# Ledger of designs, part 9: VHH binders against Mucin-5B (MUC5B)

Target 1, 189 residues: Mucin-5B (MUC5B), of Homo sapiens (Human) (q9hc84r5073to5261)
Amino acid sequence: CICSMWGGSHYSTFDGTSYTFRGNCTYVLMREIHARFGNLSLYLDNHYCTASATAAAARCPRALSIHYKSMDIVLTVTMVHGKEEGLILFDQIPVSSGFSKNGVLVSVLGTTTMRVDIPALGVSVTFNGQVFQARLPYSLFHNNTEGQCGTCTNNQRDDCLQRDGTTAASCKDMAKTWLVPDSRKDGCW

## First folded at step 4 (VHH; framework vhh_6fv0_2)

Design s10
Fold by ESMFold2-Fast, scan of step 4:
Structure s10 (fold): chain B 189 residues (1-189), chain A 119 residues (1-119)
Amino acid sequence: as target 1 above (189 residues)
Amino acid sequence: QVQLQESGGGLVQPGGSLRLSCAASGFTFSTYWMYWVRQAPEKGLEWVSTISGSGGSTYYADSVKGRFTVSRDNAKNTLYLQMNSLKPEDAAQYYCAKELWGSDFEDYRGQGTQVTVSS
C-alpha cells in the first residue's frame, strides 16, 4: 500500500482514493489500529515551530513525524543561510544522512528529500516539505491502518474511515476528523 | 501461484556455519524485497534479515549482525542466508518470505528449514 500527498493539499490513500484537504494543524496520516508492528504512526504537522526559529518564525514549516516502537523521527525543511535543507531529528537530535538505529535508517537525497526506511517491515517514508509518500506492505498492514491515508484493504469503499469508526461520504470530510489537538497551536481546524 | 522452498538447515555445533537457500517461483523475484524470519520452539516469529530486490541494500537484526549475511541470485530466483558463528539461541525453524507477516503470511512464506545448534 502506497499513500501520497503532493502540491501541499492533494492526497491519494493506500487504496487509491484521491481527495483535496488543507489543514492548519497536526493530523494522523496513518496509525495501526492494533499495535502489531511497534505501534507505527505517521503524522503531518502543517505548522512545525522549532526553538531555533527566528522572530520571523510566524512561518513554521511542515513536518512529518514517525513513531515506531519507542523512537520518534521528525522530518522537516529548514532555512540555512537562505537555502532550504532537510532536517532529520531522531529522538529530538539532528542526524545526518546514513544514520541508523534500532532497525530505522535515514537518508537525504539532494538537499531536501528525506527518507526513512524500516526494512524489517518493508516500510519506507519520503518527505521534502511539499510531497510525502509512505509505502507499507499490504500483507503486514492490511485492515490495520487508520488515518488520512485510509484503510489499506485493497477496497476503496472503506477508505474514508473516520476517527469514530464510521465512513464519510467524502474523504475530505474524513480527513478533518484525524486532527491531533495541540495546545501550542491556536486556531487549529 | 507464489512458491517458496527453503533448504540447507541441519544440526551444527556452536560456532559452526550453515548456508540456507530459498528457491522462489510464481512472481517476479527481482522486483521484491525478501525476508528471512525464524521461529524458535515456544516463541513467536522473529525477523532476521531483509534484502532489496536488486540486492543493493541489506539489513539485519541486532542479534545476528556481523554473523549472518543475506544475498540473492536473481538469475536463479534464489535467496541465501549465510550463517556463521552459530549460537544455541539461533536454533529455530527458518523461513524465507515475500512479505514479512500479516494475515497472508502463510501465502507468502515457505514451509521452512530447521536449524539445530547443540553440542
Scores: ipSAE 0.006, ipTM 0.129, lowest interface PAE 15.8, mean pLDDT 80

Design s11
Fold by ESMFold2-Fast, scan of step 4:
Structure s11 (fold): chain B 189 residues (1-189), chain A 119 residues (1-119)
Amino acid sequence: as target 1 above (189 residues)
Amino acid sequence: QVQLQESGGGLVQPGGSLRLSCAASGFTFSTYWMYWVRQAPEKGLEWVSTISGSGGSTYYADSVKGRFTVSRDNAKNTLYLQMNSLKPEDAAQYYCAKDYYGSEFSDYRGQGTQVTVSS
């Protein structure tokens, strides 16, 4: 099962349903319905991140977060010496390409394309600040995913599964229900 | 309201030393990882160092390893950066940060303190 986002707002779910959603908050891209494989969860933090009343309009980069077992990996893009470079935070600590811990491997291809692999699960996630792709084996994650990436069931009819357990008529409506509460993101939707 | 206030910057000659301080308020300081980041003129933010809430783990950018030391005093809600063997390339505005995102902007950093290195 492959879920993708491109062009900043275009999504393709694990079962291939396409939709457009322009969110400005943090959303659940994918999480396990039943915690079978380390409670694997993916979050996308979009480019609106003002938390204080005094903050000027700011360009906040997107960030992709991966939770697996007790580990948190954050992928984002930062400016280094005037150039965009990928930044990978492993449990809030910056790590370099080639780092690995507890069965999780991280790498950077070029300057901005970050990749996280969990080989034991056949899971791979890539992010470069603009494009996202998550690859999960159907055999392990079948009928056990929810979030903006939909269900991994080979059936597009159940892809628009909302947080409350109902199926929306459009995945755009579904996507909004996967909002993650974050006190730093006042005024988002 | 989270507030961070940096101090200790100044002008030094190459090979000199400076100690930066960051006074924090508005959150439980001892439970958060803290970061030092810098920005040189006409350049983006560069991560410099990270320290865990307890102070037991520290990490450094390759460009400063062996020269800089990060530390904290949780009783005083203060973060420190000891900078030794300063190079012209270290000249920048230095910021402490809570919740560093690796972006050109962070809502949780102070005004910064300027470090200038010249002969």
Scores: ipSAE 0.000, ipTM 0.117, lowest interface PAE 16.4, mean pLDDT 79

Design s12
Fold by ESMFold2-Fast, scan of step 4:
Structure s12 (fold): chain B 189 residues (1-189), chain A 119 residues (1-119)
Amino acid sequence: as target 1 above (189 residues)
Amino acid sequence: QVQLQESGGGLVQPGGSLRLSCAASGFTFSTYWMYWVRQAPEKGLEWVSTISGSGGSTYYADSVKGRFTVSRDNAKNTLYLQMNSLKPEDAAQYYCAKEIDYGTWEDYRGQGTQVTVSS
């Protein structure tokens, strides 16, 4: 199953349903319904700058977070001496390309494309601040995913599964229900 | 009025090459990030490639990396996708897409151009 996001607002779910959703909070991209494989969870933190109506409005930095077993991996892009560079935090500690711990491997292609692999599960996640892709084996994760990436069921009819367990008429409406409450962000609780 | 028009698709043999074009109008092309996405039969949209407004940054899906090259000509308001070493798995309708303006919900995408890979 493959889930993708590009342009900051365009999504393709694990079963191939496409939709557009623009949020400025943190949302669950994917999590296991039943904790079978380390309670794998993916989050996208959309931190948009003060609302702007200009056509070329700058977007604030994004971060993609991965929770697996007791580990937290954060992928984001930062400015170093005027250049964009990927930054990978493993349990809040910056790590370099090639780092690995407890079956999780991290790497950076070029300067900004970050990748996390969990080979034992056939899982890989890539992020560069603008686009992301998550790849999960259908054989392991079928019928056990929920979030903005939808269900990994090989059936688009159930892709718009909301947080409360009901199915929305549109996946755009589904996407907003995967909000992670955060009292530190105005409008995100 | 924002308009995006793809062209350049067709039938090729495995291992062949195609160059797709996307003609853009109705917005300041050079200030927007542009994307190539595709839709294979019986599947939703899959992101393929991204290019920054200046053309200085490019990104690719793992499945096409090393085989596809995205580029743009801001003087001509045109986006390109050079596709080499085409595989049967690359057969799809290809679309170009414009970065969405903050504060709007409008999603501008062209009608697409079909790529078929067959022996």
Scores: ipSAE 0.000, ipTM 0.269, lowest interface PAE 13.6, mean pLDDT 81

Design s13
Fold by ESMFold2-Fast, scan of step 4:
Structure s13 (fold): chain B 189 residues (1-189), chain A 119 residues (1-119)
Amino acid sequence: as target 1 above (189 residues)
Amino acid sequence: QVQLQESGGGLVQPGGSLRLSCAASGFTFSTYWMYWVRQAPEKGLEWVSTISGSGGSTYYADSVKGRFTVSRDNAKNTLYLQMNSLKPEDAAQYYCAKELGSYDYEDYRGQGTQVTVSS
């Protein structure tokens, strides 16, 4: 199953449904319905202010967060001396390309393309600030995903599954229901 | 009125090359990030490549890295995708897409151009 986002607002779900959604808060991209594989969860924060040198003057970029077992990994792009640079935080600590811990591997291609692999699960997540892609094996995750990436069922009819368990007429309407509660941002949605 | 028109697709044998073009009009081309996305039969849209407004930053899907090169000519309002070492799994309808602007309410794509890879 592959879920992608590009241009900051265009989504393709695990089963191939395409939609456009412009959120300004933190949303659940994907999470397990039943915790079977470390309660794997992916979040997109559309207004993440990094620990940059000039946070007050810098624009707040997007960030992709991965929760797996007890670990939290944040991928974002920050401005360093006028250039874009990928920043990976592993349990709030910056790490470099090639870092690995508890079966999770991180890498950076060039200066901005970040990748996280969980080989035991066949999971791979890529993010560069503008584009996101998550790859999950159908054999492990079928019938057990929910979020803006939809269901991994090989059936587009159930892709627009909302947080309350009902199916929306459009995935754009579904996407807004995956707002993370207690997102403290003015002007959400 | 935003308009995007793709061209350059066709039939090619495995290992061959094609160059796709996307002619853009109706917006200030040089200020927007542009994307190439593709759709194979019975599949959803798959992101392929991204290029910044100035052309200074480019990004690629893992499946095409080292084989595809995206570029743009802002004087001609044209986006390009150079595809080398084509594989059967690259066969798809290819679309160019524009980054959403402040007043855009829907995604803009052209009609696409078909790429077929077969012997």
Scores: ipSAE 0.005, ipTM 0.292, lowest interface PAE 12.8, mean pLDDT 80

Design s14
Fold by ESMFold2-Fast, scan of step 4:
Structure s14 (fold): chain B 189 residues (1-189), chain A 119 residues (1-119)
Amino acid sequence: as target 1 above (189 residues)
Amino acid sequence: QVQLQESGGGLVQPGGSLRLSCAASGFTFSTYWMYWVRQAPEKGLEWVSTISGSGGSTYYADSVKGRFTVSRDNAKNTLYLQMNSLKPEDAAQYYCAKGLDYSDFADYRGQGTQVTVSS
C-alpha cells in the first residue's frame, strides 16, 4: 500500500483514492488500529508557504514525524549557509545519513530527500519538504490502518475512515478529523 | 480496559508550582502519544500539552509554554505535568488523555485532578 502527498494539498490514499485537502496544522497520516507492529504512526505538520493565510493559499509540509515502538523520528528541511538541507531528528537528536537504531534506518539522497526504512516490516517513508510517500506491505498492514492515508484494504469504499470510526462521503471531510491540536499554529485547536 | 488516573492537584497561590501525575493501564503506554487537557468552570476543553511515546517530542499551548513541562516514565506507565509560575487562568480540572477528538477523549480520559489558584 502506497500513500502520497504532493503540492501541499493533493493526497493519494493507500488504496488509490485521490483527494485535495488544505490543512495548516498537524494531522495523523496513518496509525495502526491495533498495535501489532510497534504502534507505527505517521504525522504531517503543515504551514502556509507564504505569509498569506487565506483559504486558497498554498500549503507547505513543514515536518513529517514517524513514531515506531518508543522512538520518534522527525524529518524536516532547514536552511544551512543559505541552502536547503534535510534534517533528521531521532528522538530529538540530529543524525546523519546511514544512522540506524533498533531496526530503523535513515538515509538522505542528495541534500533534501530523507528516507526512513524499517526493513523487518518492509516499511519505507520518504520526505523532501514538498512531497511525502509511505510504503507499507498489504500483507502486514491489511485492515489495520487509519488516518489521512485511509485504509489498506484494496477497497476504496472504506478509504475515507474518520477518527470516530465512521466513513465520510468524501475523503476531504475525513482528512480534517485527523487533526492533532497544536497551539504553535493559528486555528489548530 | 484502558484506565487513566490523575493525581497531584490542589490549591496553590499565584506563582506557585504543582506536579500532576497520570497512571495508565490497559494499553502499551510507551507506544502512544499522550495529552494533557483542562477544563475551567463554564468553559470548554482546552488542550495543554502533548508528548510522543518515546518522550522525544513535546508540544505546548501558547498560554503555558515556558511554564509547564510534560514528561513521562514509560517503565512506570506514568505521565507527568510540571506546572510552574501558576496563574489564576490555570485553575481548571486537568485530564490526561490517550486521544483528543470527542470520542477518543470520552473513552480514554481519566476522572481528572482539580487545580485551584487563588486570585
Scores: ipSAE 0.000, ipTM 0.113, lowest interface PAE 18.4, mean pLDDT 79

Design s15
Fold by ESMFold2-Fast, scan of step 4:
Structure s15 (fold): chain B 189 residues (1-189), chain A 119 residues (1-119)
Amino acid sequence: as target 1 above (189 residues)
Amino acid sequence: QVQLQESGGGLVQPGGSLRLSCAASGFTFSTYWMYWVRQAPEKGLEWVSTISGSGGSTYYADSVKGRFTVSRDNAKNTLYLQMNSLKPEDAAQYYCAKEFDSGEFEDYRGQGTQVTVSS
């Protein structure tokens, strides 16, 4: 199963349903319904501001977060001498390409393409600040995913599964229900 | 206003090549990431490729990696997609798209250019 997002608003679900959703906050891209494989979860934060960001001059970048077992990995981009570079935070600590811990491998290709692999699960996630793609084996994750990426069932009829467990008529309506509340941010919808 | 105009599509046989162009106007082209996306008949939009504002970073969908090359000419405000070794599954309407700003409401995509691959 493959889920993709590009242009900040265009999504293709695990079963191939396409939709457009313009969100400005943090949303659940995918999480396990039943915690079978480390409670794997993916989040997209559309406005990731750090203390080191030039908040007065630049828009805060996007960040993709991965939760697996007790680990948190954040993928984002930062400006270094006027150039965009990938930044990977592993449990809040910056790590370099080739770092691995507890079955999780991180890589950076070129300047900004960040990749996280969990080889034991056949899972890979890539992010470059603009485009996201997650690959999950159908054999392990079928009938056990929810979020903006939809269900991994090889059946598009249940792709628009909302947070409350009902199916929306459109996946755009489904996508907004996966908002992650954050009291530090206002204007979230 | 932002305008995007695609061209260069057509009919080719499997294994053939096409070069698509996207003429952009109404924004500072060199500062925005650009995308190529496609839509096959009765299917949804599929992301194809991305290029950074400077052209220094490029990314591709696995289905086209090694066959397609994205590039841009910032002096001409033009985005390109070189498509080699075309397959029947590449047949689609191809669109170029601009990176969204957080305040943008409209979907800035062009009219598209049709690519047909058949013998």
Scores: ipSAE 0.007, ipTM 0.402, lowest interface PAE 8.5, mean pLDDT 82

Design s2
Fold by ESMFold2-Fast, scan of step 4:
Structure s2 (fold): chain B 189 residues (1-189), chain A 119 residues (1-119)
Amino acid sequence: as target 1 above (189 residues)
Amino acid sequence: QVQLQESGGGLVQPGGSLRLSCAASGFTFSTYWMYWVRQAPEKGLEWVSTISGSGGSTYYADSVKGRFTVSRDNAKNTLYLQMNSLKPEDAAQYYCAKEDYGSDFEDYRGQGTQVTVSS
């Protein structure tokens, strides 16, 4: 199953439903309904502010976070000496392309395209600050995903699964329900 | 009124090459990020590539990196996708789209051009 976001607001779910959603907060892109494979979870933070970023710039970058087992990986873009470059934080510590630990591999293509692989699960996630793509094997994750990326069921009828377990008529309406309640930021809604 | 017109698709053998074009009008082309996305039969949209307004930044999906190259000619209001080493998995309807936060994807994408890879 493949889920992607581009243009800052355009999403394609694991089962191929396309929708447009504009949100300023942190949202669950995907998480396991039942914890079977390390409780794999993906989050998109549309306003990832550090103290220095907020003070130096009017805009905060996006960040994509991956939770797997007890590990947290954050992918974001920063300005270094006036140049945009990717930053990968592994359990809050910056790591370089080629780093691997506990079955998780990270890499950077060019200066800003970050990639995380979990080979044992056939999972890969890419992010460059503007575009996101997640690949999950249907054989492992079918009937066990929820979030803005929808269900991995090969059935678009259940794609717009909301946080409360009901299906919305529009995936745009579904997307709002995946707000992370504790993530209030400047301009968050 | 935004208009996007894709062309350049066709039938190609595995390992072959195609160059897709997207002619844009109705907006200031050079100021917008542009995207290539594709849709295989009976599947959803898959992002392929992105290019900044100036052409200074380009990004690719892992499935196409090293094989596809996106570029643009702002004087001609045209976006390109050079596709090399084509695989059966690349067969799809290819769309170009501009960045827009206020509209549905269909409002700011073209009609598409079909790529078929025989095997």
Scores: ipSAE 0.000, ipTM 0.235, lowest interface PAE 13.5, mean pLDDT 80

Design s28 (from g1 with L100Y Y102E G103S)
Fold by ESMFold2-Fast, scan of step 4:
Structure s28 (fold): chain B 189 residues (1-189), chain A 120 residues (1-120)
Amino acid sequence: as target 1 above (189 residues)
Amino acid sequence: QVQLQESGGGLVQPGGSLRLSCAASGFTFSTYWMYWVRQAPEKGLEWVSTISGSGGSTYYADSVKGRFTVSRDNAKNTLYLQMNSLKPEDAAQYYCAKEYPESYDFEDYRGQGTQVTVSS
């Protein structure tokens, strides 16, 4: 199952349903319904402001977060001397391309394309600040995903599954129900 | 061979300040993220702060945010940690490292450390 986002607002779910959603908060892209494989979860933060850059950066980039077992990995882009560079935070600590811990591998292709692999699960996630793609094996994750990436069931009819367990008429309406409350951000509670 | 040597530790009273230094050699210092890590007696390693190769990005553990400042001088291959408003809880052996704390090769890419004691 492959889920993608491009052009800032265009999504393709795990079962191939396309929709457009413009959000300014943090949303669940994908999480396990039943915690079978480390409670794997993916989040997209549309306005990620780092405290260390508050005075210099007027723009808050996007960030993609991965929760797996007790680990948190954040992928984002930062400006270094006028150049965009990928930044990977592993449990809030920056790590270099080639880092690995507890079965999670991280790498950077070029300067901005970040990749996270969990080989034991056949999972890979890529993000460059604007486009993401998550690849999950159908054999492990079928009938056990929810979020903006929809269900991994090979059936598009259940792709617009909302947080309350009902199916929306449009996946755009479904997408807003996956809001993650964040008291740090106005309007995102 | 990677070599890291910390200095600047000592005894200070609560509320005092210390500046730690780390002299680096054996690698291209300016291209690496650098880490400050501490270990109190009979406790595990605790990450304290990180700085990017250029010095343009810094990150801090919640326990030291607002009190500690990390910086670097790439022309001198030296990493610094300015510690203000020191608390008894900050007493520990402080290490600088070229690798993420607790990575497999962390022990090969950290210094011998410098002791910080906070006591009346």
Scores: ipSAE 0.006, ipTM 0.268, lowest interface PAE 12.4, mean pLDDT 83

Design s29 (from g1 with K98R P101S E107G)
Fold by ESMFold2-Fast, scan of step 4:
Structure s29 (fold): chain B 189 residues (1-189), chain A 120 residues (1-120)
Amino acid sequence: as target 1 above (189 residues)
Amino acid sequence: QVQLQESGGGLVQPGGSLRLSCAASGFTFSTYWMYWVRQAPEKGLEWVSTISGSGGSTYYADSVKGRFTVSRDNAKNTLYLQMNSLKPEDAAQYYCARELSYGYDFGDYRGQGTQVTVSS
C-alpha cells in the first residue's frame, strides 16, 4: 500500500483515492487501528516552527513525524547558509544520514530528500518538505490502518474512513477529522 | 538511472511567455505523476503544478492558476509548462520532478533545473 502527498495539499490514499485538503494544523496521516507492529503512526505537521527553521516573516516548514515502538522520528527541512537541507530528529536529537537504531534506518538523498526504512516490516517513508510517500506491505497492514492515507484494503469504497468510524462521501471531509490537538498552536487544540 | 532534464528558461519582460520542457528517461514515464516546482533566490521550494500519468488531471498553485498550463507527451517522454502573463514574482529556478518512488533512485527524481528571469 502506497500513500502520497504533493504540493502540500494533494493526496493519494493507500487504495489510490485522490483528494485535495488544505490543512494548517497537525493531522494523522496513518496509524494502526490495532497495535500489531510497534503502533506505527505517521503525522503531518503543516506548520512546524523551531528556532532553526524560522526567519522574520518567514513561513514555518512542514514536518513528517514517525512513531514506531518507543521511537519518534521527525523529518523536516531547515535553512543552512541560504539553502534548504533535510533535518532528521531521532528522539529529538539531530542525526546524520546512515544513522540506525533498533531496526530503524535513516538516510538523506541529495540534500533534502529524507528516508526512513524499517526493513523488518518492509516499511519505507520519504519526505522532502513538500511531498511524501509511505510504503506499507498489504500483507502486514491490511485492514489495520486509519488516517488521511485511508484504509489499506485494496478497496477504494472504504478509503474515506473518519475518526468516528463512519465513512464520509468525500475524503476531503474525512481528512479534517484526523486533526491532532496541538496546544502549542493557536486554533489547533 | 532516472534522468530529468529541464530546458526553455530565459529572460522575459513582465507580461511575457515562456514554455518549459522536461525530458525524462530511465523509467516508464506514462505511469508517473509529474510536477513542476520552483525555487526563487534565497527562498524554499514552491510547488507549481502537477499532472497525472495519463494527463487527465492537472492541479495548480493558486499563484499561477489561470496563467500556467501543464501538459505532457507520453510518446516523447516529455513534460511541459506553458507560462503566460509572467510576473517578477515568477522568477526562479524551475525543476521538474517525478512522483516519489520506492527504490535506490529516490535522490534523482528531480532535474537540474532551468532558470527563469522576469525583468525589464
Scores: ipSAE 0.000, ipTM 0.186, lowest interface PAE 14.1, mean pLDDT 81

Design s3
Fold by ESMFold2-Fast, scan of step 4:
Structure s3 (fold): chain B 189 residues (1-189), chain A 119 residues (1-119)
Amino acid sequence: as target 1 above (189 residues)
Amino acid sequence: QVQLQESGGGLVQPGGSLRLSCAASGFTFSTYWMYWVRQAPEKGLEWVSTISGSGGSTYYADSVKGRFTVSRDNAKNTLYLQMNSLKPEDAAQYYCAKDLGYSDFEDYRGQGTQVTVSS
């Protein structure tokens, strides 16, 4: 199952349903319904503000967060001396391409494309600030995913599954329901 | 294996036009969504356009919408990008990609084709 986002707002779910959604908050891209494989979870923060980002750029960049077992990995793009560079935080500590810990591998392609692999699960996630892609084996994750990436069922009829367990008429409407409440951001309660 | 070969870049004056081509091999071209991405000096990869396997759905970055047109010829395994009303900020190395997340690793995006916009 492959889920993609491009241009910051265009999505293709695990079963291939396409939609456009423009959110300014943090949303669940994907999470396990039942915690079978380290409670794997993916989040997209559309306005990730750090002191360095606001000092160097006019806007806060996006960040993709991966939670696996007890580990947190954050992927974002920052400005360094006028050039865009990927920044990977592994349990809040910056790490370089080639870093590996507890079965999780991190790579950077060029200067901005970040990749996280969990080989034991056949999982790969890439992000460069504008484009996201997650690859999950159907054999392990079928019938056990929810979020903006939809269900991994090889059936588009259930792709627009909302947080409350109902199916929306459009996946754009579904996407809104995967909001992660965040009192630090205006309107993201 | 998967191979992508871009062509059609060159030097053009502001307001001019260019048509880029991407010859694909090593996979069932007609079943894959295809992407155009570009990289300008000192910047990361920027997504430009997407087209579905059948060609029935197309998407464009806001910066190129109305000026660029993506198309494909599945019988020839070729992807195209028609670029009109070119601006200096369109100058970049252009790549076609089968997979946005992995074009730099295993699904090669190829050498790319350079587009320069200046008088």
Scores: ipSAE 0.006, ipTM 0.392, lowest interface PAE 9.6, mean pLDDT 83

Design s30 (from g1 with E99Q P101D Y104S)
Fold by ESMFold2-Fast, scan of step 4:
Structure s30 (fold): chain B 189 residues (1-189), chain A 120 residues (1-120)
Amino acid sequence: as target 1 above (189 residues)
Amino acid sequence: QVQLQESGGGLVQPGGSLRLSCAASGFTFSTYWMYWVRQAPEKGLEWVSTISGSGGSTYYADSVKGRFTVSRDNAKNTLYLQMNSLKPEDAAQYYCAKQLDYGSDFEDYRGQGTQVTVSS
């Protein structure tokens, strides 16, 4: 199962349903319904502010966060010597391409394309600040995903699964229900 | 086009040994991390081992540490997995996999696999 976002607002779910959603908050991209494989969860924060990023860019970039077991990996973009570069935070500590810990491998292709591999799960996530792609094996994750990336069931009829367990008529309507409450972003949607 | 071809599987008795090979083509082999993963019947994909592009760093699943050794020959574009002291729970289809490029398909860059059976 492959889920992607491009152009800042265009999504393709794990089962191939396409939709457009422009959010300004943090949303659940995917999470396990039942915690079978380290409670794997992916989040997209559309306005990720750090002291460095805010000072350099005069506004906040996107960040993609991965939670696996007790680890948190954040992928974002920062300005280094006047150009954009990928920044990977592993449990809040910046790490370099080639870092690995507890079965999680991180790498950077070129200057901005960040990749996280969890080989034990066959999972790969790539992000460059504007585009992401998450790849999960159907054999491990079928019938156990929810979020903006939809279900991994090889059946598009259930792709627009909302947080309350119902299926929306459109995945755009579904996407907004995966909002993560964040008091730092009052009034976001 | 990236291609991976596994070989070397077979039937072995508990305590026996097998050496798996993975022939790679279509990419600059020495610059990519490579993986061995396996899938037993009615189970999901399980990571077995990882090796860096240079071969200088290796990592193993706890279930195989001390028994399996991953290695590579960059001049021959070949990845190896030496499996010693095989146990019944090691029976599975074994696949080699390449570190993904942005936009690549993990399944496209995984070979067809080689089957390992452990039985008396």
Scores: ipSAE 0.005, ipTM 0.147, lowest interface PAE 15.2, mean pLDDT 79

